VHH binders against SHC-transforming protein 3 (SHC3). Designs and how they scored, part 25

Target 1, 186 residues: SHC-transforming protein 3 (SHC3), of Homo sapiens (Human) (q92529r149to334)
Amino acid sequence: LGPGVTYVVKYLGCIEVLRSMRSLDFSTRTQITREAISRVCEAVPGAKGAFKKRKPPSKMLSSILGKSNLQFAGMSISLTISTASLNLRTPDSKQIIANHHMRSISFASGGDPDTTDYVAYVAKDPVNRRACHILECCDGLAQDVIGSIGQAFELRFKQYLQCPTKIPALHDRMQSLDEPWTEEEG
Below, E stands for the ipSAE of ESMFold2; O stands for the ipSAE of OpenDDE; V2 stands for 0.75 times the mean of E and O plus 0.25 times the DockQ between their complexes.

## First folded at step 10 (VHH; framework vhh_7d4b_2)

Design u03 (from r07 with A33W; at its last look DockQ between E and O 0.60; V2 from the best seeds 0.66)
Fold by OpenDDE, look of step 10:
Structure u03 (fold): chain B 186 residues (1-186), chain A 125 residues (1-125)
Amino acid sequence: as target 1 above (186 residues)
Amino acid sequence: QVQLVESGGGVVQPGRSLRLSCAASGFRFDTYWMGWYRQAPGKQRELVASISGSGGSTNYADSVKGRFTISRDNSKNTMYLQMNSLKPEDTAVYYCAKSWTITNPSFGTTEFDYWGQGTQVTVSS
């Protein structure tokens, strides 16, 4: 990917994911991303995603998905995908919306028949904690985006494997990323 | 509509080789992870091998490492499983699989949510 690949997409916001993706089965993880897309699209005016009447979300999904952050929702953004991070910026590149390190991104989905124009990915950051971020990627762009994310995942992982000295530390750090953000009950 | 069609199954003697093919359609083939599952009688379906969209990354079950090779030809929208040194324990229905999702390999392996109809592989003396 070199310096990375950049796409122009629409950012729709994110929704908090209250549970580690690792702790969830694949079906649930998939459902979470779909539900996240649905909820965010419903909340953002002009989002094309007339998702057909989805079955009411299961109680389980409702317990896993938290509050939405719709800051910057509906904005056209520059998405740069690299082995280092997913970087979301305003079109003028003056403002960073989010910079998600690759190590903080656990899961991505997109381009499926039900969500053809959407890409969703789960990332951790200080602002949103663990959240599913939703991108509107029209005209087949979703497959390009998800493909690039996949490639970035792959390349980063290869780099990681080639640096054996960093392997234990990353494994340990990734385990630490699964530590529930203990809400310090102040 | 997504279609996955397996072929190449059959009956072989132990130690022989078999090559499975999966013809895929209805999606951009080079974008998504593909995999092979197998299900033996009375056992759960298990992931045998997986391959990234580009083909640059592969995963194998421990039971097949060194014997099986997963590959893909994106120009043909076809995935393959070369199975060498086959054992009776390899007897199963083998399923081609795809995913709309990608898991960061540091977090785990990509799983799959679409399967073909399967092809029978029988290894017997």
Scores: ipSAE 0.781, ipTM 0.889, lowest interface PAE 0.6, mean pLDDT 89
Fold by ESMFold2, look of step 10:
Structure u03 (fold): chain B 186 residues (1-186), chain A 125 residues (1-125)
Amino acid sequence: as target 1 above (186 residues)
Amino acid sequence: QVQLVESGGGVVQPGRSLRLSCAASGFRFDTYWMGWYRQAPGKQRELVASISGSGGSTNYADSVKGRFTISRDNSKNTMYLQMNSLKPEDTAVYYCAKSWTITNPSFGTTEFDYWGQGTQVTVSS
């Protein structure tokens, strides 16, 4: 990825994920992202509705998701994917909508038959806490976007393995130490 | 229409080798992690090996590490499992699997949520 890959996509919004990765062991992550996409897409005018024709989710799956945040919903954005972060900017590049450090992103899902034009990822940030962020990616772009995210995950992890003595600041590591999926420092 | 079609199973003597293939279609193959699961009669399905979309990262169950090699050829949309030094305990139905979710490796391994029909591997004298 080098300096990153940039896509123009539509940001639909995000929805709070009320449980840590530990509590998500009861459900597939694909099912959680499908439900998140369904709820956020239903709330945003003009979103594609193809995935709204699914069977009702389980009560346990429905209880994992909280309030949606529709600030910037429906906006065309520049998404830059790098080994450092997912960066979301307005088209004029004057405003950062979100910047999610790679260590704060737990998983991404997209391009499956039920959500062909969507990518969702779960990340923490100071504004939205732990949330699932929903992107609408037209014309087959969803699988390109999810592929770039996967490559960024893999490359970042390999950088860590080759240089294990490079440890982020303690404050940043302490915020991640209690999560079961966060790498731990001694 | 997503399809995962396994082949290459059979009956083989202990110590011999088999190579399983999984032909994939209906999705962009090089995007997603793929894996091999196995299930012996009356036992739980067990992850055997997994491989990243690029093929640059692999994981193996302890029971097969050093004996099995997972690989993929993205130009042919095919994943492989080379199984060397086979033991009777390796007898199982082997399933090709994929995930629509990509997990950040810092948070753990990929969870698989779609399986093929399976291919029988039997290791016996």
Scores: ipSAE 0.587, ipTM 0.743, lowest interface PAE 0.8, mean pLDDT 80
ESMFold2 (binder alone), look of step 10: mean pLDDT 83; pTM 0.836

Design u04 (from r07 with T101L; at its last look DockQ between E and O 0.59; V2 from the best seeds 0.68)
Fold by ESMFold2, look of step 10:
Structure u04 (fold): chain B 186 residues (1-186), chain A 125 residues (1-125)
Amino acid sequence: as target 1 above (186 residues)
Amino acid sequence: QVQLVESGGGVVQPGRSLRLSCAASGFRFDTYAMGWYRQAPGKQRELVASISGSGGSTNYADSVKGRFTISRDNSKNTMYLQMNSLKPEDTAVYYCAKSWLITNPSFGTTEFDYWGQGTQVTVSS
């Protein structure tokens, strides 16, 4: 609850996700986040593309990921995680890089053995559409960041269960965007 | 490194109880939903029970509702499965499971894609 938790992390960029994540099996969703990290790390200027995968990428993953957006790439940012949103700002100028309302975020991953310094999350917004956003979180911070995101997901859902507005999570048509969420339910 | 180590399996008579434990290490335990899967001889691996990171939400397969209880102690990085009123149909290898992804519950149900080595439970007369 409350004002959230703020981290200073590095924003690497995002890459468009061209398919609904609901249409993909669960193991494919994990592979998408790993591939997104790999592609964005390789595209960001400097030596930060050292992350390597042991398995070759599939052609199916190539059809799912689209264009990257490297605006603000490599910048240190303030990431605020709350039950309302993930908010990404520049620390000094208070420019908003992205503000993702909790209802627009599908899932997150990171801090795993092959992504120890990275966190990725998939969200929809009017600028980037559906995209996987990549954060670099050094010195074990990735585990703290992913933990805070998980806690925010759970706390927000508990709030929804206590005070439901008759808006099912799978059919959430209320949003801060101009267009409705387009995912198909199973 | 991430490790999930199951223990507490054994051979028991029908109607008896067993308690399984899963010791977890190499990750922030309270971040992740956890689950128990089982694989009976000649069958596919199936989800038996799941529990949220905080422990505040649980789910059970219909075949075990009312007999099995999943729980966790986040201070000990350990998940448990209390199995009461065991039946021969419960005979299986039981696996502790986590997901590499954290799913927003408003988006969908968490699935699990990482398992331990398993512990054998055999219910026979």
Scores: ipSAE 0.638, ipTM 0.784, lowest interface PAE 0.9, mean pLDDT 81
Fold by OpenDDE, look of step 10:
Parts: structure tokens; sequence; C-alpha cells
Structure u04 (fold): chain B 186 residues (1-186), chain A 125 residues (1-125)
């Protein structure tokens, strides 16, 4: 990806994920991303209602999904995807909305029939903790975006494999993703 | 609608080769990782092999490593499993699989939630 690829997309915000994604079965992980999209779209004015017929949210999903952060919701942003990070910036590039290091991103989803115009990814950051971030990507752009994310995942992983001395054990890598951001008690 | 159609299964003798194909439709094929699963009688379904959307990365179960090769032709929306040196233990229904959820390989193994109908592979003398 070199310097990365940049897309113009709409940021819809994020919703906190209260449980480690690793602790959840695959079905639940999939449902979380879908539910996150649904909840955020409902909360953001002008967002295309992704789910016309919402099945009542399962009690389980409600216990896993926390509060939404709708700061910057509805904004057109510059999304730069690289092997290093997903970088979200305001259109004028003056403000960084989020810079999610690749190692902090666990999952991404997008382009499925139910959420064709949306991309969701789960990342850890100091502001949102563990959260599912939602992007609106219209006109087929969602496929490009999710494809780029997938490619970035793959390339980054290959880079790690090529540098075995720096490869934390899978166990250590997994643990690092589950480590709570210690609030530095300042 | 997503469709995954397996073909190429059959009955073969031990040591022989078989090539499975999965024809995919209803999604942008090159975007998503694909995989092969198998389920033997009385056993749980297990991942045999997976391949990234680009085809640049592959993963194999230990039991098939060195014998099986997963590949894909994105221009044809088709995934393949070349199975060499087949053993009786390879007897199973083989399933083509995809997922809408992309897992960071640094975080974990890719899992799948869409399956074909499967194709029977029988290895017997």
Amino acid sequence: as target 1 above (186 residues)
Amino acid sequence: QVQLVESGGGVVQPGRSLRLSCAASGFRFDTYAMGWYRQAPGKQRELVASISGSGGSTNYADSVKGRFTISRDNSKNTMYLQMNSLKPEDTAVYYCAKSWLITNPSFGTTEFDYWGQGTQVTVSS
C-alpha cells in the first residue's frame, strides 16, 4: 500500500464494545458489527437507514454494545488506509479524528447485502476504548474500502512474518489487544 | 444472493489426487477471504485451508499441509483446492466458505459464516 490509499467517506461515529471480541463466538462478532451499524445509523440524522426491519436487538447484543460517540458524526472525512493504521481526518486535514494503529484493529466488515453502503471496524483507542467505528461508503465504495482494509491487514501480517524476531507470540499479540488501556491516573 | 457451489468431489484411491472447485457469486469475490472446510462422519467440521482475497496469503490445517493447495482465480470467481497424496482420513464432505467479517491476522484466525452445499470426497482402497 506504500503511503496508503485515501478515500472520502462519511464518518458516522462509533459505539463502545464492552467485551473482548475474542471472547465472543463468530456469530456474535458478526452480529455486533451489524447491530453497531444499525444503532449508529439510527442515531445519526440523515444516515441512510440500513435496516428497515430491525429484529429486536437480542439481550446479548445490548449487553455487549455500550454508548455511542457521535462526535464528528455525519462529517465527510478523509480515510487513509495503510499497513500502519487507519487514519481519519477532517476534509481540510487539519484535524485528526482518529488514528487507529493496525495492531489495535481486530475486525472489519462491510459490503454485505444488509449493509452494502457501510463499513465497520473494531479498534482500541484511548478516547473510545474498544469501539466499533462506522463509515458510510456510498456507490460501491464500501467494497473498495473494506478491500483495502483487508489488504492492509494481510500486508501488515506479512511484514511481521518476515521479521520473526519482532513477532510476538500469537498469545502475546492477543493479550496485547485485550489489555485494558490503563487510564494513566494523571 | 451469495452462492457457493462446490464441485470436483468423488471416490479415489489412497495416494491419488483430486481438485475441488468452488464457484462463487453474489458478492465481490476478490474482496473477501475464502476457505475450505471438511466434515467427516461423526466428526466436527474443521477448517482445511483459507486464502486471502488477493490470494497472496494462505493458511492450512496441519493435517493437510504439504499435500493440499488452496488457490483462487478472481477473474473467474472460483476457488480451488488441489488435494494430493490423499489418505483415507481425508474422507469427508468438503465445503466452500466465505465471510463478510475480515479478521486481522495479528488478532486471530479468519472464520467463515457462509457455506456451500458441499461435495463428497471419499478416499478408499
Scores: ipSAE 0.789, ipTM 0.885, lowest interface PAE 0.5, mean pLDDT 89
ESMFold2 (binder alone), look of step 10: mean pLDDT 83; pTM 0.838

Design u05 (from r07 with T101Y; at its last look DockQ between E and O 0.49; V2 from the best seeds 0.55)
Fold by OpenDDE, look of step 10:
Structure u05 (fold): chain B 186 residues (1-186), chain A 125 residues (1-125)
Amino acid sequence: as target 1 above (186 residues)
Amino acid sequence: QVQLVESGGGVVQPGRSLRLSCAASGFRFDTYAMGWYRQAPGKQRELVASISGSGGSTNYADSVKGRFTISRDNSKNTMYLQMNSLKPEDTAVYYCAKSWYITNPSFGTTEFDYWGQGTQVTVSS
């Protein structure tokens, strides 16, 4: 990916995910992503919320999904995807909305028939903790975006494998990712 | 609509080779990871092999490593499983699978959410 690939997409915000994606089965993870998209789209004015009246979320999903952060909702952004990170910036590139290190991103989806124009990914950051971030990507762009994310995942992983000295044991990697961001009580 | 159609299954003797194909349609093929699963009688379905959208990364179950090769031709929207040195233990229904979701390999293995109808592979003397 070199310097990365950049897309112009609409940021819809994020919703907190209260449980580690690793601790959840695949069915639950996919449901969380879909539910996150649904909730954020419903909350953001002008979002193509044509989500068919989905069944009320299961009690389980409601317990996993926390509060939404819609601070930058509806904004057109520059999304740069690289092996290092997903970088979300304002169109003028003056403000960073989020910079999610690749190692902090656990799960991504895009182009699903039910959510064709959306990309969602789960990342950890100091502001949102663990959250599912929702991007509106119209006109087939969602597949490009998710494809790029997938490539970035793959390339980053290959880089890790090539540098065995830096590969924390899978166990250590799993533990480090589950460590709660200790709020430095400043 | 997404379609995954498996072919190439059959009955073979131990030590022989078989090549499975999965013809995919209804989605952008090169974007998504694909995989092969198998289910033997009385056993749970298990991942045999997976391949990234680009084809640049592959993963194999330990039981098939060195014998099976997963590949894809994105120009043909087709995924393959070359199965060499087949054993009776490889007898199963083999399923082609795709995913709309990506798991960071650092966090785990990619899983799949859509499956074909399967093709029977029988290895017997």
Scores: ipSAE 0.681, ipTM 0.838, lowest interface PAE 0.7, mean pLDDT 89
Fold by ESMFold2, look of step 10:
Structure u05 (fold): chain B 186 residues (1-186), chain A 125 residues (1-125)
Amino acid sequence: as target 1 above (186 residues)
Amino acid sequence: QVQLVESGGGVVQPGRSLRLSCAASGFRFDTYAMGWYRQAPGKQRELVASISGSGGSTNYADSVKGRFTISRDNSKNTMYLQMNSLKPEDTAVYYCAKSWYITNPSFGTTEFDYWGQGTQVTVSS
């Protein structure tokens, strides 16, 4: 997709993620995104906090989340989602605040009952390293935003899978060794 | 309000078939991967089958491969599980599932974290 789909959302900031999300189990990943939203919402003076932090953070979560970056916190932005990237621009769309290529985005979360107005995504870039970026979305828009990110992930991956040179070689290698590894895992 | 409503469960004899349906509402159905989980008495909930948002990719647990077929009709916001050659070990509550957390496929497979109320499937003579 060339131009993608564009939403107007509020950027709340980001918080560094000190460990690879891939190295964490699923329950921990969801807790991290909820904690990241909570910390950034508490730090932004104008944020509308529909999300309440009701439990103290665990020591594990404190070891995984680092420093916040609130440089553009509270700014209304244009978010364009395409198979190539998540692109964040100023309200007049003349400046790029961030451009996160799909390859650098590992996870996204949002629109669940506890974080109805929020979308969080984890991405790498040269400025923020690995960080969880927080977006505050208008009524119901969080579901649209997370859905569009999911569609972009799926479409990009389907195009990659139609590259025959790499996929058959990986399949053959994994198939020849898979049975012993499966038994070892139990 | 997100809802996942399962139907089509029941009591059947071994070797018979059932078709489960999941009616979905309150979200953009066609963009989310969906799945079926089951939980047998005294066991952990396990993923049985999953299907991509477009329907172009499916995955199955080894215990059901060749017997179960997952499908979806995005025009009706409905997902299905055709369960053939049922065995007593398939007895469980079956849950329709979606995820609020999505994984870029280059970093891992999608995992599901939201479930409906479930529908009971009992395979017994």
Scores: ipSAE 0.461, ipTM 0.679, lowest interface PAE 1.4, mean pLDDT 78
ESMFold2 (binder alone), look of step 10: mean pLDDT 81; pTM 0.825

Design u06 (from r07 with G35A; at its last look DockQ between E and O 0.54; V2 from the best seeds 0.45)
Fold by ESMFold2, look of step 10:
Structure u06 (fold): chain B 186 residues (1-186), chain A 125 residues (1-125)
Amino acid sequence: as target 1 above (186 residues)
Amino acid sequence: QVQLVESGGGVVQPGRSLRLSCAASGFRFDTYAMAWYRQAPGKQRELVASISGSGGSTNYADSVKGRFTISRDNSKNTMYLQMNSLKPEDTAVYYCAKSWTITNPSFGTTEFDYWGQGTQVTVSS
């Protein structure tokens, strides 16, 4: 896959994930992505109303999902998927919206019966900490996007198995995402 | 739109073999790990075997190791379970399963949360 594959998708924003993915039950990951998609669809004008039958508010999910960040919401973006990262750029490619390294992406979901036009993935980065990022992928493109992410996961993991000493240990991974910049009050 | 259709179940004598098939549609088959689960009456559903999206990694419940073989043909969107040396304890409804999520294998194990309708396997003397 070399330089990666690029798609044009719509970025809907992200929702903070307050707990480590390793501490969550298996069934909760699907619930996290479905709830996150539902919340951004509710909040973003012009998004499809795909989740009219949203579950009653879950007390478990409210302990897991935090505040949304709708900066750039509704913007078409260039998404490049490679074994190194998911890279999100503005349409003119002049600004990187986010660059999520593969070692910082825990899981993805998309093309579900309730989320056919959406892809969600959970990643950690310096700006949003751990968050579930939501993409709208028109015309059935969601299956291609999630497929490319899955291929990138598997290829990166094969690289790890062949040379684990040169890849940061999975449960020992450390990133300098702590001590963010001081925010102005006012 | 996502469909998992199991077939190949039936009634057999102990010691015989059966081959189950799971035909998949409505998603990119080679992206997802797949699994077989089973549930006997009065018991909880249990994982029998799982296989990675590429087919390069498999996992088996201790109760079936050495007797069952999971495989997949990504060109046919089909997963299989070859069941040899069947015992009465293998009697159950067998379900094909996939995950709605893909887990980065660097972070943990796959969550299987979508199942087909099942196919009955009965092993009786």
Scores: ipSAE 0.482, ipTM 0.686, lowest interface PAE 1.2, mean pLDDT 78
Fold by OpenDDE, look of step 10:
Structure u06 (fold): chain B 186 residues (1-186), chain A 125 residues (1-125)
Amino acid sequence: as target 1 above (186 residues)
Amino acid sequence: QVQLVESGGGVVQPGRSLRLSCAASGFRFDTYAMAWYRQAPGKQRELVASISGSGGSTNYADSVKGRFTISRDNSKNTMYLQMNSLKPEDTAVYYCAKSWTITNPSFGTTEFDYWGQGTQVTVSS
């Protein structure tokens, strides 16, 4: 990916994920992503979410999904995808909305058949903790975006495999992802 | 609508080879990882092999490593499973699978939740 690939997409915000994704089965993880998309789309005015009558969220999902952060919601952003990070910037590139290191991103989803214009990914950052970030990617762009994320995942992983001395044990990697961001009490 | 259609199954003798195909439609094929699963009678469905969207990364179950090869032709929206040196214990219904999620390999293994109808593979003398 070199310097990375950049897309113009709409940021819809994020929703906190209160549980480690590792502790959840695949079905639940998928449901979390879908529910996150649904909740954020409902909360953001103008989001293309003709969501059909959704089944009431399961009690389980409600316990896993926390508060939404709708800062910058509805904003067109520059999304740069690289092996290093997902970087979200304002259109004028003056402000960084988020810089999610690849190591902090667990998975991405292109949505479901009903949400094909959305991309969701789960990342850890100091501001949002563990959160599912929602992107609106219209006109088929969602597939390009998710494809690029997937490629970045793969390339980074290959790089790690080529440098075995730098590969933290899977166990250590897993632990590092689950370590709570200790608020440095400044 | 997402469709996965398996083909190439059949009855073969031990030691023979078989090639399975999965024709995919209804989604951007090169974007998502794909997998083969199998389910033997009375057993749980198990992962046989997986392949990344680009085809650059593959994973195999230990039981099939060195014998089976997963591949894909993104221009044809088709995934393959070359099965060599087949054994009776390879007898199962084989399923093509897709995921809507892309898991960071450093975080974990990609899982799959969309399945074809399956194709029967029988290895018997």
Scores: ipSAE 0.369, ipTM 0.674, lowest interface PAE 1.3, mean pLDDT 87
ESMFold2 (binder alone), look of step 10: mean pLDDT 83; pTM 0.842

Design u07 (from r07 with G53R; at its last look DockQ between E and O 0.65; V2 from the best seeds 0.62)
Fold by ESMFold2, look of step 10:
Structure u07 (fold): chain B 186 residues (1-186), chain A 125 residues (1-125)
Amino acid sequence: as target 1 above (186 residues)
Amino acid sequence: QVQLVESGGGVVQPGRSLRLSCAASGFRFDTYAMGWYRQAPGKQRELVASISRSGGSTNYADSVKGRFTISRDNSKNTMYLQMNSLKPEDTAVYYCAKSWTITNPSFGTTEFDYWGQGTQVTVSS
């Protein structure tokens, strides 16, 4: 990814995730993102998304998702995806909405037929709360955005595997390449 | 319209080879990890092999390790399973699979939640 790839998307908000992502299977993870998108779209006045007439959430999902946070809801943002982080800024780039380091992002989903214009990802923010963050990506951008996130995940992990750390604090260790994004490794 | 279409199945004698193909459409193929599952009559569906989005990482069930090879060609939106040294116990419906969730590999392995229609592989004399 080098210096990262930037998209202009709409930030719809986030919703708490009350359980660790490692304790959930894939079926539950997919359901979490769909329910999170549905709840946030219902709460945001300008969000269309067409999640009207949704089915009631399962009892499992009701125990996993918490309250929504609509700070910055509906705002166009610059999303930069790199091996280091997902960085969300206002259009003039003067205000950071969020900066989620790759070590803090567990999974992403979106761009499927049920959520064609949405991407969701689960991360711990700087105040150490797990939340599912919802992006609205117009005109077919959702698949590009999710693709870039997947590329960042894979490239970061491949770099780690090629230069593993032997230090005991391995779970927090990051490779030098992933701390800064660069066009070359020197 | 998302589709996963398996082909290349058939009836084959023990010890022979088959190559399965999965043609994908309706989504960005190079975004997702892909996998092959199989289900024999009276048995649970089992993961046979998986491959990362770029093809740089693969995993295999112990029962097929060394005999089967998964690969993908992102330019053709196609995933393959080369099955060598086939045994009667490999008889099953083989499913192409993808995940709608992209997992950070640091948090776990890819599990799949979307399936094709399947292709029958029968190994018998």
Scores: ipSAE 0.580, ipTM 0.745, lowest interface PAE 0.8, mean pLDDT 79
Fold by OpenDDE, look of step 10:
Structure u07 (fold): chain B 186 residues (1-186), chain A 125 residues (1-125)
Amino acid sequence: as target 1 above (186 residues)
Amino acid sequence: QVQLVESGGGVVQPGRSLRLSCAASGFRFDTYAMGWYRQAPGKQRELVASISRSGGSTNYADSVKGRFTISRDNSKNTMYLQMNSLKPEDTAVYYCAKSWTITNPSFGTTEFDYWGQGTQVTVSS
């Protein structure tokens, strides 16, 4: 990816994920991203949310998904995807909306057959904690975006494997991601 | 519509080889990791092998490691499973699989949630 690839997409916001994704089975993780897309699209005016009346979310999903952060929702943004990070910026590139390090991103989803224009990814950051971020990517762009994320994942992992000295044991990486962001009580 | 169509299954004697193919359509094939699952009678479905989007990384179940090879041709939207040194224990329905979710390999292995109809592989003397 070199310096990365940049897309213009619509940011819809994010929703907090209250549980570690590692603690969840794959089915649940997938459902979380789908539900996150649904909830955020419903909350953001103008989001192409012709979501067919999905079955009410399971009690379980409701307990996992927290509050939405709709700051910058509906904004066209510059999304730069690299092996280092997903960088979200305002169109004029003056303001960083989010910079999610690759190591903080657990997975990304291109949605489902009903949400083909959306990309969701789960990341940790100081502002949103653990959250699922939702992007609207119209006109087939979603596949490009998700493809680029996938490529970035793969390349980063290859780089990691090539530098074994820096590879904390998969066990240690798994533990470090579960370290609660200690709110420094200032 | 997403379609995964398996082929190449059949009945073979122990020690023989078989090559399975999965023809994929309805999605950007080179975007997603793919995998093979199998389900033997009375057993749970299990991951046999997985391959990254580019084909640069593969993973195998211990039971098939060294005998099976997963590969893909993105230009043909096709994934393969070369099965060598087949054993009776390999008898199962084999399923081609994809996922809508891309997992960061640093967080774990890619799992799959969409499957083909499967192809029967029977290894018997």
Scores: ipSAE 0.646, ipTM 0.820, lowest interface PAE 0.7, mean pLDDT 88
ESMFold2 (binder alone), look of step 10: mean pLDDT 82; pTM 0.828

